# Ledger of designs, part 384: VH-VL binders against q8ixk2r445to577

Target 1, 133 residues: q8ixk2r445to577
Amino acid sequence: FFGMLQNKGLTDYCFDYNPPDENQIVGHQVILYLCHGMGQNQFFEYTSQKEIRYNTHQPEGCIAVEAGMDTLIMHLCEETAPENQKFILQEDGSLFHEQSKKCVQAARKESSDSFVPLLRDCTNSDHQKWFFK
Short names: E, the ipSAE of ESMFold2; O, the ipSAE of OpenDDE; V2, 0.75 times the mean of E and O plus 0.25 times the DockQ between their complexes.

## First folded at step 21 (VH-VL)

Design ss10 (framework fv_cosibelimab; at its last look DockQ between E and O 0.84; V2 from the best seeds 0.79)
Fold by OpenDDE, look of step 21:
Structure ss10 (fold): chain C 133 residues (1-133), chain A 121 residues (1-121), chain B 112 residues (1-112)
Amino acid sequence: as target 1 above (133 residues)
Amino acid sequence: EVQLVQSGAEVKKPGSSVKVSCKASGGTFSRWAISWVRQAPGQGLEWMGVIIPHFGTANYAQKFQGRVTITADESTSTAYMELSSLRSEDTAVYYCAKSRYYGRSGVFDYWGQGTLVTVSS
Amino acid sequence: NFMLTQPHSVSESPGKTVTISCTRSSGSIAYHYVQWYQQRPGSAPTTVIYEDNQRPSGVPDRFSGSIDSSSNSASLTISGLKTEDEADYYCQSYDHSTKGWVFGGGTKLTVL
């Protein structure tokens, strides 16, 4: 699966990544923003290694969850996907993080009108449902 | 250092077409979006359209749809803007502009030097 | 669709502070980043502020950007005004409805 990773509950919002340095893509937080369908910063791929890879440029970035955090941070993809980079995109649309045993939820950033994907306890909320488009 | 170098000035007759090039250097062209922005004499900046060369995706301002075509060649790191059915009102300086992000943070961080296109009988 | 409205012109003496406003007609200005470009006569535009208040390298800290949600406007502030600051300034922001960008009408800054 590849393309825009769009949220069901938060209508018309997609995974979005904007590193400050275009030549250094790791270490920053993945956000949600209005889907534009143009690729680039909203192009992701779900791989057979259970990674969510960002874009198609080398070196490729993979979404990771750092210890003690509930945010999604871009790391470099590895030959063997590390445990903190493994997600299960389930049939019902939920995006499950194996290591934390939590689900990715579209959430409002605190004290902001912005939105971000955050790890939360798994529910049946549409805000935890995702699909590629 | 990133640079955008555009083709030279053009003088065109009404009804004809013009194709302006924008050659990029000093960075990774495939990571960018290239927008075209024009400025009529004494007027403000007007966004015309954009292309993301790596994905082959393009979008145009409604005002120019059907009359403008934006293309790119990754092998030469060059973007092109072709405007057809030229009229006197199309007389302007045309700029290409680079952005690393599409959407929320659509900053045009580098600009070409501009290309004057004059449309006159 | 939306429009960005700027004053046509502003003027001030060297050493003083000027502020250029950019008002968004619809949509939240706080959520959709605003960029500011400087254009000196006969030159291409250059970025002076991006993402509301960030300065590119090489841009003096005399330049600053801010957002006012209550008025749905952005502001470019130039302190310690210098003769070299005389230029046209344009604000810009993303338009989701068109998947493109909108520029303000531009503001001519004259240093007296």
Scores: ipSAE 0.897, ipTM 0.952, lowest interface PAE 0.6, mean pLDDT 96
Fold by ESMFold2, look of step 21:
Structure ss10 (fold): chain C 133 residues (1-133), chain A 121 residues (1-121), chain B 112 residues (1-112)
Amino acid sequence: as target 1 above (133 residues)
Amino acid sequence: EVQLVQSGAEVKKPGSSVKVSCKASGGTFSRWAISWVRQAPGQGLEWMGVIIPHFGTANYAQKFQGRVTITADESTSTAYMELSSLRSEDTAVYYCAKSRYYGRSGVFDYWGQGTLVTVSS
Amino acid sequence: NFMLTQPHSVSESPGKTVTISCTRSSGSIAYHYVQWYQQRPGSAPTTVIYEDNQRPSGVPDRFSGSIDSSSNSASLTISGLKTEDEADYYCQSYDHSTKGWVFGGGTKLTVL
């Protein structure tokens, strides 16, 4: 799968990535923003190795969750996918983080009008359902 | 380091077309969002459209749809804007600009020097 | 599908402070970043504020930006005015309905 990774519950919101320096993509948080359909900072690929790749930059970025954290941050992809970069996009649309055994949920960032994807205990909420467009 | 260098001024007749070039250097052109913005004499800035070469995606302001074509040549790191069916009201300075990201963080952080297009008989 | 409305002109004396407003006609200004550009005659615009309140490298800290959600407006504030600040100033923001960008009408700043 590839393209815009959209949320079912938070309609018209996509994974979006805007590191402060467009040439230094590692270590910043993935956000959610209104889907624009132009590719670039909203273009993601789900690979056979269960990675969510950011293909706008070379070398490629892969979404990870570090131990003890619930935020999705950008790392460089590796030849063999690290466990913290493995996500399962399930048939019901849930996006399961294999290492932590939690699901990705659309959430409002505290005290703001911004939205972010965060790891949460898995539920049947539409805010934990995702699809590529 | 990042630079956008545009082609020179042009004088055109009504009904003709103009094609302005924008040569990029100092970065990875194919993944940039390159917009075109015009400014009539004594007037404000007007966004015309954008291209992102790597993804082959373009979008145009409705006012210019059907008359403007924005293209890119990745091998020369050059974007082009062609405006057809020129009218005297199209007399303006035409800028290319690079935005950081599409959508949310769409600051135009680098601008070309501008190209004056004069439409007169 | 919105407009950004700026005053046509503002003026103030050297050393004083001026504020240029930018009012969004529909949709919340707080969810869409606002940029500010300075343009001198015969030159391309340059960024003085991006992402509401951030200064690019080389822009003096007497330039600042803010957002007021209650009036649905952004403001560019220039303190310690210098004659070199005399220019046109434009705000800009993203329009999701067209998936493009909108500029304000521009404000001529005169430093007398």
Scores: ipSAE 0.643, ipTM 0.874, lowest interface PAE 1.5, mean pLDDT 91
ESMFold2 (binder alone), look of step 21: mean pLDDT 92; pTM 0.948

Design ss11 (framework fv_cosibelimab; at its last fold request DockQ between E and O 0.88; V2 from the best seeds 0.82)
Fold by OpenDDE, fold request of step 22:
Structure ss11 (fold): chain C 133 residues (1-133), chain A 121 residues (1-121), chain B 112 residues (1-112)
Amino acid sequence: as target 1 above (133 residues)
Amino acid sequence: EVQLVQSGAEVKKPGSSVKVSCKASGGTFSRWAISWVRQAPGQGLEWMGVIIPRFGTANYAQKFQGRVTITADESTSTAYMELSSLRSEDTAVYYCAKSKYYGRSGVFDYWGQGTLVTVSS
Amino acid sequence: NFMLTQPHSVSESPGKTVTISCTRSSGSIAYHYVQWYQQRPGSAPTTVIYEDNQRPSGVPDRFSGSIDSSSNSASLTISGLKTEDEADYYCQSYDHSTKGWVFGGGTKLTVL
């Protein structure tokens, strides 16, 4: 699966990643923004290693969850996907993080009109449903 | 340093077509979006369209739909803008501009030097 | 669709401070970043502010950007005005309806 990773509940919002330096793509938070469908900062791929890869440029970035955090941060992809980079995109559209045993949910950023994907307890909410488009 | 170098000035007759090139250097062309922006004499900036070279997908302002074609060649790091059915109102300086991202973060951080296209009978 | 409205012209003496406004006709100006471009006569535009208030490398700190949600407007402020600041300034923002970008009409800054 590849393309825009769009949320079902938060209509017309997709994974979005805009590191300040295009040559230093790791270490920043993945956010949600309106889906434009033009690739680049909204192009992601779900791999056979259960990674969510960003833009597929070298060096490739993979979404990771750091210890004690509920945000999605971009790390470098590894030859063997580390545990904190493994997600299960389930048939019902839920995006499950294996290590934390939580689901990715579209949420409003505190004190902001912006939205971010956050790890939350798994529910049947459409805000936890994702699909590639 | 990133640099965008455009082709030279053009003089065209009404009804003809013009194709302007924009060659990029100093970075990774395939990571960028390349927009075309024009400016008629004494007027403001007008966005015409954009291409994502990596994906070959382009989007155009409604005003130019059906008349403008934007393409890119990754092997030469060059973007092209072709405008057909030229009219006198198309007389303008045409700029290419790169953005590292699309959407709200689509700042045009580097610009070509501009290409004057004059349409006259 | 939306429009970005700028004053046609502003003028001020060297050393003073000027502010150029950019008002969005619809949609939240605070949610969609605003960029500012400087264009000196006979030259291509250059970026002076991006993402509302960020300065590119090489742009003096005399240039600053801000957002006012109450008026749905962005502002470019130039302090310690210099003769070299005389130029046209354009605001820009993303239009999701067209998946493109919209420019303001531009503001001519004259240094008296």
Scores: ipSAE 0.919, ipTM 0.961, lowest interface PAE 0.5, mean pLDDT 96
Fold by ESMFold2, look of step 21:
Structure ss11 (fold): chain C 133 residues (1-133), chain A 121 residues (1-121), chain B 112 residues (1-112)
Amino acid sequence: as target 1 above (133 residues)
Amino acid sequence: EVQLVQSGAEVKKPGSSVKVSCKASGGTFSRWAISWVRQAPGQGLEWMGVIIPRFGTANYAQKFQGRVTITADESTSTAYMELSSLRSEDTAVYYCAKSKYYGRSGVFDYWGQGTLVTVSS
Amino acid sequence: NFMLTQPHSVSESPGKTVTISCTRSSGSIAYHYVQWYQQRPGSAPTTVIYEDNQRPSGVPDRFSGSIDSSSNSASLTISGLKTEDEADYYCQSYDHSTKGWVFGGGTKLTVL
């Protein structure tokens, strides 16, 4: 799958990536923003290795969750996907992080009007359902 | 260093078309959002439309829909804006500008020098 | 589809402080970053504030930006005014309804 990775519960919000330096993509948090449909910073690819790739940059970025954390951070992709970069996009739309056994949820950033994807205990919430367009 | 260099000034008659070029250097042209912004004499800035070359995606302000075409050539790192059915009100300086991101954080961080298009009978 | 409304002109003396407002007509100004551009006569615009309150490298620290959600407006504040600050200033933000960009009408700053 490739394109905009959208949330079902937080309608019209997509994975969005805006590192301060467009040439230094590693180490910044993925956010959610209104889907614009133009590709670029909202274009992601889900690979056969269960990676969520940011293909707009070379070398390519892969979304990861560092041990003990709940935030989605950009790392460089590797030939073989590390365990912290593996996500299962399930048939029901849930996005399961294999290493942590948790699901990606659209969440409001603490005391803010901004939104981010975070790992949470898996539920049936529409805020944990994702699809590509 | 990122640089956007535009084609030279043009004088056109009403009813004709103009095509302005914007050549990029010093970065990764195909990833950028390249917008066109015009400014009539003594007036403010007016966004016309955008292209993201790598994705081939373009969007136009409603006012210009049907008269403007924005294209890009990745092999030459050049964007083009063509405005047809020119009127005297289209007399303006036309700028190209780049954003590194679209949507939320879409600052136009680099601008071309501008191209004066004069439409007169 | 919205408009960004700025005062047409502002004047102030060197060394003083001015604030230029930018009011969004619909939708929350807090959900979309506001940028500010300076344009001197005969020149292309240059960025003085991006992402509401961030200053590009090389822009003097007397330039600052802020957001007021209650009035649905952004502000550009220039302290310690210098004659070189005399220019037109434009705010800009994203319009999700059209997936495009909107500029404010512009403010002519005169430093007397």
Scores: ipSAE 0.699, ipTM 0.896, lowest interface PAE 1.3, mean pLDDT 92
ESMFold2 (binder alone), look of step 21: mean pLDDT 93; pTM 0.949
OpenDDE, look of step 21: ipSAE 0.900; ipTM 0.953
ESMFold2, fold request of step 22: ipSAE 0.689, 0.690, 0.677; ipTM 0.895, 0.897, 0.885
ESMFold2 (binder alone), fold request of step 22: mean pLDDT 93, 93, 93; pTM 0.950, 0.949, 0.951
OpenDDE, fold request of step 22: ipSAE 0.918, 0.915; ipTM 0.960, 0.958

Design ss12 (framework fv_cosibelimab; at its last look DockQ between E and O 0.77; V2 from the best seeds 0.73)
Fold by ESMFold2, look of step 21:
Structure ss12 (fold): chain C 133 residues (1-133), chain A 121 residues (1-121), chain B 112 residues (1-112)
Amino acid sequence: as target 1 above (133 residues)
Amino acid sequence: EVQLVQSGAEVKKPGSSVKVSCKASGGTFSRWAISWVRQAPGQGLEWMGVIIPYFGVANYAQKFQGRVTITADESTSTAYMELSSLRSEDTAVYYCAKSRYYGRSGVFDYWGQGTLVTVSS
Amino acid sequence: NFMLTQPHSVSESPGKTVTISCTRSSGSIAYHYVQWYQQRPGSAPTTVIYEDNQRPSGVPDRFSGSIDSSSNSASLTISGLKTEDEADYYCQSYDHSTKGWVFGGGTKLTVL
């Protein structure tokens, strides 16, 4: 799967990545923003290694969640996907993070009007349902 | 390190077309968002459109729809803007610019030097 | 479809502070980041503020940006004015309805 990774509940919002320096992509948080359909900073690939890969940069970035954290941050992809970079995109649209046993949910960031994907206990909420277009 | 170098000045007659080139270096041209922005003498900046070469997707400002075509050649890392049916009010400096991101943060971080296009009879 | 409205010109003495406004005609200014560019005659624009209030490296910290949601405007503030600051300044923001970019009309800053 590749393209815009969209949220069902937060309509017209996509995974979006815009680190402060476009050439230093590691260690910043993935956000949600209005889907623009132009690719680039909203273009992601779900790989056979269960990675969510950011293809706009070389070397490529892979979304990770560090142990004990709930934020999705960018790491460099590795030849063999580390456990903290593995997500299962279920048939029902849920996006399950294997290591933490939690699901990705669209959420409003506590201190702002910004939206971000966060790990939460898995539910049937449409805010935990994702699809590629 | 990123550099955008444009083609030289042009003098054109009304009703003709012009094609301005923008050669990129110092990065991954195919994945960039390259915009074209013009500035008539004594006037402000005006966004014309954008291309992302890898995806072949272009988007144009309504004012220029039907007259502008933006293309890219990945093999030469060159973007092009062609403006047809030229009129005297199209006399302007035409810039190419690389935006950092599309949508939320569209900083135009790098600009070409500009290409003066003069439309006169 | 929106406009970004800037004053045509502003002026102030060296050492003082000016603020250049950028008012969005429709939709919230706060939802889409605002960028600011400086342009000297005969030159391409250069970035002085991005993402509302961030400075690129090499831009002096006397340049600052802010957003005022109540007036639906962005502001570029230049303190400790120097004669080298004399230039045209443009704001810019994203228009999601057209998925394109809008520039303000520009402001000529004169340092007298």
Scores: ipSAE 0.552, ipTM 0.846, lowest interface PAE 1.9, mean pLDDT 91
Fold by OpenDDE, look of step 21:
Structure ss12 (fold): chain C 133 residues (1-133), chain A 121 residues (1-121), chain B 112 residues (1-112)
Amino acid sequence: as target 1 above (133 residues)
Amino acid sequence: EVQLVQSGAEVKKPGSSVKVSCKASGGTFSRWAISWVRQAPGQGLEWMGVIIPYFGVANYAQKFQGRVTITADESTSTAYMELSSLRSEDTAVYYCAKSRYYGRSGVFDYWGQGTLVTVSS
Amino acid sequence: NFMLTQPHSVSESPGKTVTISCTRSSGSIAYHYVQWYQQRPGSAPTTVIYEDNQRPSGVPDRFSGSIDSSSNSASLTISGLKTEDEADYYCQSYDHSTKGWVFGGGTKLTVL
């Protein structure tokens, strides 16, 4: 699966990644923003290694969850996907992080009108449902 | 350092077409979005359209739909803007501009030097 | 669709501080980043502020950006005004409805 990773509950919002340095793509937080369908910063791929890869440029970035955190941070993809980079996109649309045993939820950023994907306890909320478009 | 170098000034008759080029250097062309922005004499900046060369997708301002075509050649790191059915009102300086990302963080961080297109009978 | 409205012109003496406003007609100014561009006579625009308040390398810290949600406006502030700051300034922001960008009408800054 590849393309825009769009949230069901937070209508018309997609994964979005905009690192300050376009040549240094790791170490920053993935956010949510209005889906534009133009690829680039909203182009992601779910791989057979259960990674969520950002774009198709080398070196490739993969979304990771750092210890003790609930945010999604971009790391470099590895030959063998590390445990903190493994996700299961389930049939019901939930995006499950194996290591933390939590689900990715579209959430409002504190004290702002911005949105981010965060790890939360798994529920049946549409804000935890995702699909590629 | 990133640079955008545009083709030279053009003088065109009404009803004709013009194609302006924008050659990029000093970075990774395939990671960018290239927009075209024009400025009529004594007027403000007007966004015309954008292309993401890597994905081969373009979008245009409604005002120019059907009359403007934006293309890109990744092999030469060059973007093009073609405007057809030219009229006197199209007389302007046309700029290409590079942005790192599309949408929210769509800052035009580098600009071409501009290309004057004069439309006169 | 939305519009960005700027004052047509502002003027101030060297060493003083000026502020240029950019008001968004619809949508949240706080959520959609605003960029500012400087254009000197006969030259292409250059970026002076991006993402509301970020300053590109090479732009002096006399330039700053801010957002006011209550008025749904962005502001470019130039302190310690210099003669070289005389230029046109444009704000810009993304328009989701058109998947494009909108520029303000521009503000001519005259250094007296």
Scores: ipSAE 0.889, ipTM 0.950, lowest interface PAE 0.6, mean pLDDT 96
ESMFold2 (binder alone), look of step 21: mean pLDDT 91; pTM 0.933

Design ss13 (framework fv_cosibelimab; at its last look DockQ between E and O 0.80; V2 from the best seeds 0.00; counts 0 for: pae E 2.2 > 2)
Fold by OpenDDE, look of step 21:
Structure ss13 (fold): chain C 133 residues (1-133), chain A 121 residues (1-121), chain B 112 residues (1-112)
Amino acid sequence: as target 1 above (133 residues)
Amino acid sequence: EVQLVQSGAEVKKPGSSVKVSCKASGGTFSRWAISWVRQAPGQGLEWMGVIIPYFGTANYAQKFQGRVTITADESTSTAYMELSSLRSEDTAVYYCAKSRYYGRSGVFDYWGQGTLVTVSS
Amino acid sequence: NFMLTQPHSVSESPGKTVTISCTRSSGSIAYQYVQWYQQRPGSAPTTVIYEDNQRPSGVPDRFSGSIDSSSNSASLTISGLKTEDEADYYCQSYDHSTKGWVFGGGTKLTVL
């Protein structure tokens, strides 16, 4: 699966990644923003290694969850996907993080009108449902 | 250092077409979006359209829909803007501009030097 | 879609502080970033502020950006005004409805 990773509950919002340095793509937080369908910063791929890969440029970035965090941070993809980079996109649309045993939820950023994907306890909320478009 | 170098000035007749090039260097062209912005004499900046070369996706301002075509060649790191059915009102300096991503910010962090296109009978 | 409205011109003496406003006609100014560009006569525009209040490398800290949600406007502030600051300034922001960008009408800054 590849393309825009769009949220069901937070209508018309997609995974979005905008690192401040185009030549240093790792270490920053993945956010949510209005879907534009142009690719680039909103192009992701769910791989057979259960990674969420950002774009297709080398070196490729993969979404990771750092210890003690609930945010999604871009890391470099590895030959063998590390445990903190493994997700299960389930049939019901939930995006499950194996290591934390939590689900990715579209959430409002603290004290902001912006939105981010955060790890939360798994529920049946549409804000935890995702699909590629 | 990133640089955008545009083709030279053009003089065109009404009804004809013009194609302006924008060659990029000093960075990773495939990671960019390239926008075209024009400025008529003594007027402000006007966004015309954008292309993401890596994906081949383009979008145009409604005002120019059907009359402008933006393309890109990744092998030469060059973007192109073709404007057809030229009229005197199209006389302007045309700029290409680079942005590192599309949407939320869209800062044009580097600009070409501009290309003057003069349309006159 | 929306429009960005700027004053046509502003003027001030060297060493003083000037503020250029950019008012959004619809939608929240706080949701989508605003950029500011400087254009000196006969030159291409250059970025002086991006993402509301960030300065590119090489832009002096005399330049600052801010957002005022109550007036739905962005502002470019130039302190310690210098003669070299004389230029046209344009604000810009993304329009989701058109998936493009909108520029303000531009403001001519004259250093007296």
Scores: ipSAE 0.891, ipTM 0.951, lowest interface PAE 0.6, mean pLDDT 96
Fold by ESMFold2, look of step 21:
Structure ss13 (fold): chain C 133 residues (1-133), chain A 121 residues (1-121), chain B 112 residues (1-112)
Amino acid sequence: as target 1 above (133 residues)
Amino acid sequence: EVQLVQSGAEVKKPGSSVKVSCKASGGTFSRWAISWVRQAPGQGLEWMGVIIPYFGTANYAQKFQGRVTITADESTSTAYMELSSLRSEDTAVYYCAKSRYYGRSGVFDYWGQGTLVTVSS
Amino acid sequence: NFMLTQPHSVSESPGKTVTISCTRSSGSIAYQYVQWYQQRPGSAPTTVIYEDNQRPSGVPDRFSGSIDSSSNSASLTISGLKTEDEADYYCQSYDHSTKGWVFGGGTKLTVL
């Protein structure tokens, strides 16, 4: 799949990536922001290797979760996807991180008015349901 | 580094059209968001529209919908703005600008030098 | 769908501090980032503040930006005012309802 990765519970919010320097994409947190539908910084691809790929930059970025962390961070994609970059988009819309065995949930970023995707114990919450459009 | 170079000044008659070019260098043009902004003499800045060349997706300010067409040619890394049915109030400097990101942050961090379009009889 | 309103002009003496306001007509000012541009005569605008309060490289730290949710406005503050700061200043923000951008009307800063 490719396009805007949207949250069911937090309506009209998409995965969004705005590193402070547009030419230095590694190591910053993925956020959630209002879907604009134009691609660019909200354009993501779900690959056969179970990656969530940020395609607006070369070399391309892949979403990862570092061991023991719950935040989604941009790494460079690798030829063979590392385990920390593998997500399963399940039929019920849950986005499961294989290595941690947790689900991606829309959450309010602490000390701000913004939202972020975070790993949490899997539930039936609509805030853990995602789809591409 | 990023650079935007626009075509030269033009003098036009009412009812005609103008097409201004914006040649980009120093980055991945096809993935950029290129906006057009105009400024009439003694007036403020007015956003006209945007294109993302790779997908050809464009969005226009409602005021200009139907009169403006924004296009891009990836092979030459050039964006274009065409404004039709020109009127005297369309006399302005027209800028192209690259925004850093679409939507969330609208900072236009690189601007062309501007193109003066004069509409007179 | 909203407007950004700025004072038409402001003036202040060299060495002093000036504040230029930018008031959003509907919806919260805090909802979207605000940018500020400086434009000298005959030149394209240049960024002095982005994302409410961030300075690009090369912009002196006497330029600062802030947000006041209670008045629904953003402010550009220039301390240690210099005659070279005499220019037009514009605020700008994204309008999600139109998926486009809005500029304020602009403020002419005169350094007396």
Scores: ipSAE 0.523, ipTM 0.847, lowest interface PAE 2.2, mean pLDDT 91
ESMFold2 (binder alone), look of step 21: mean pLDDT 92; pTM 0.947

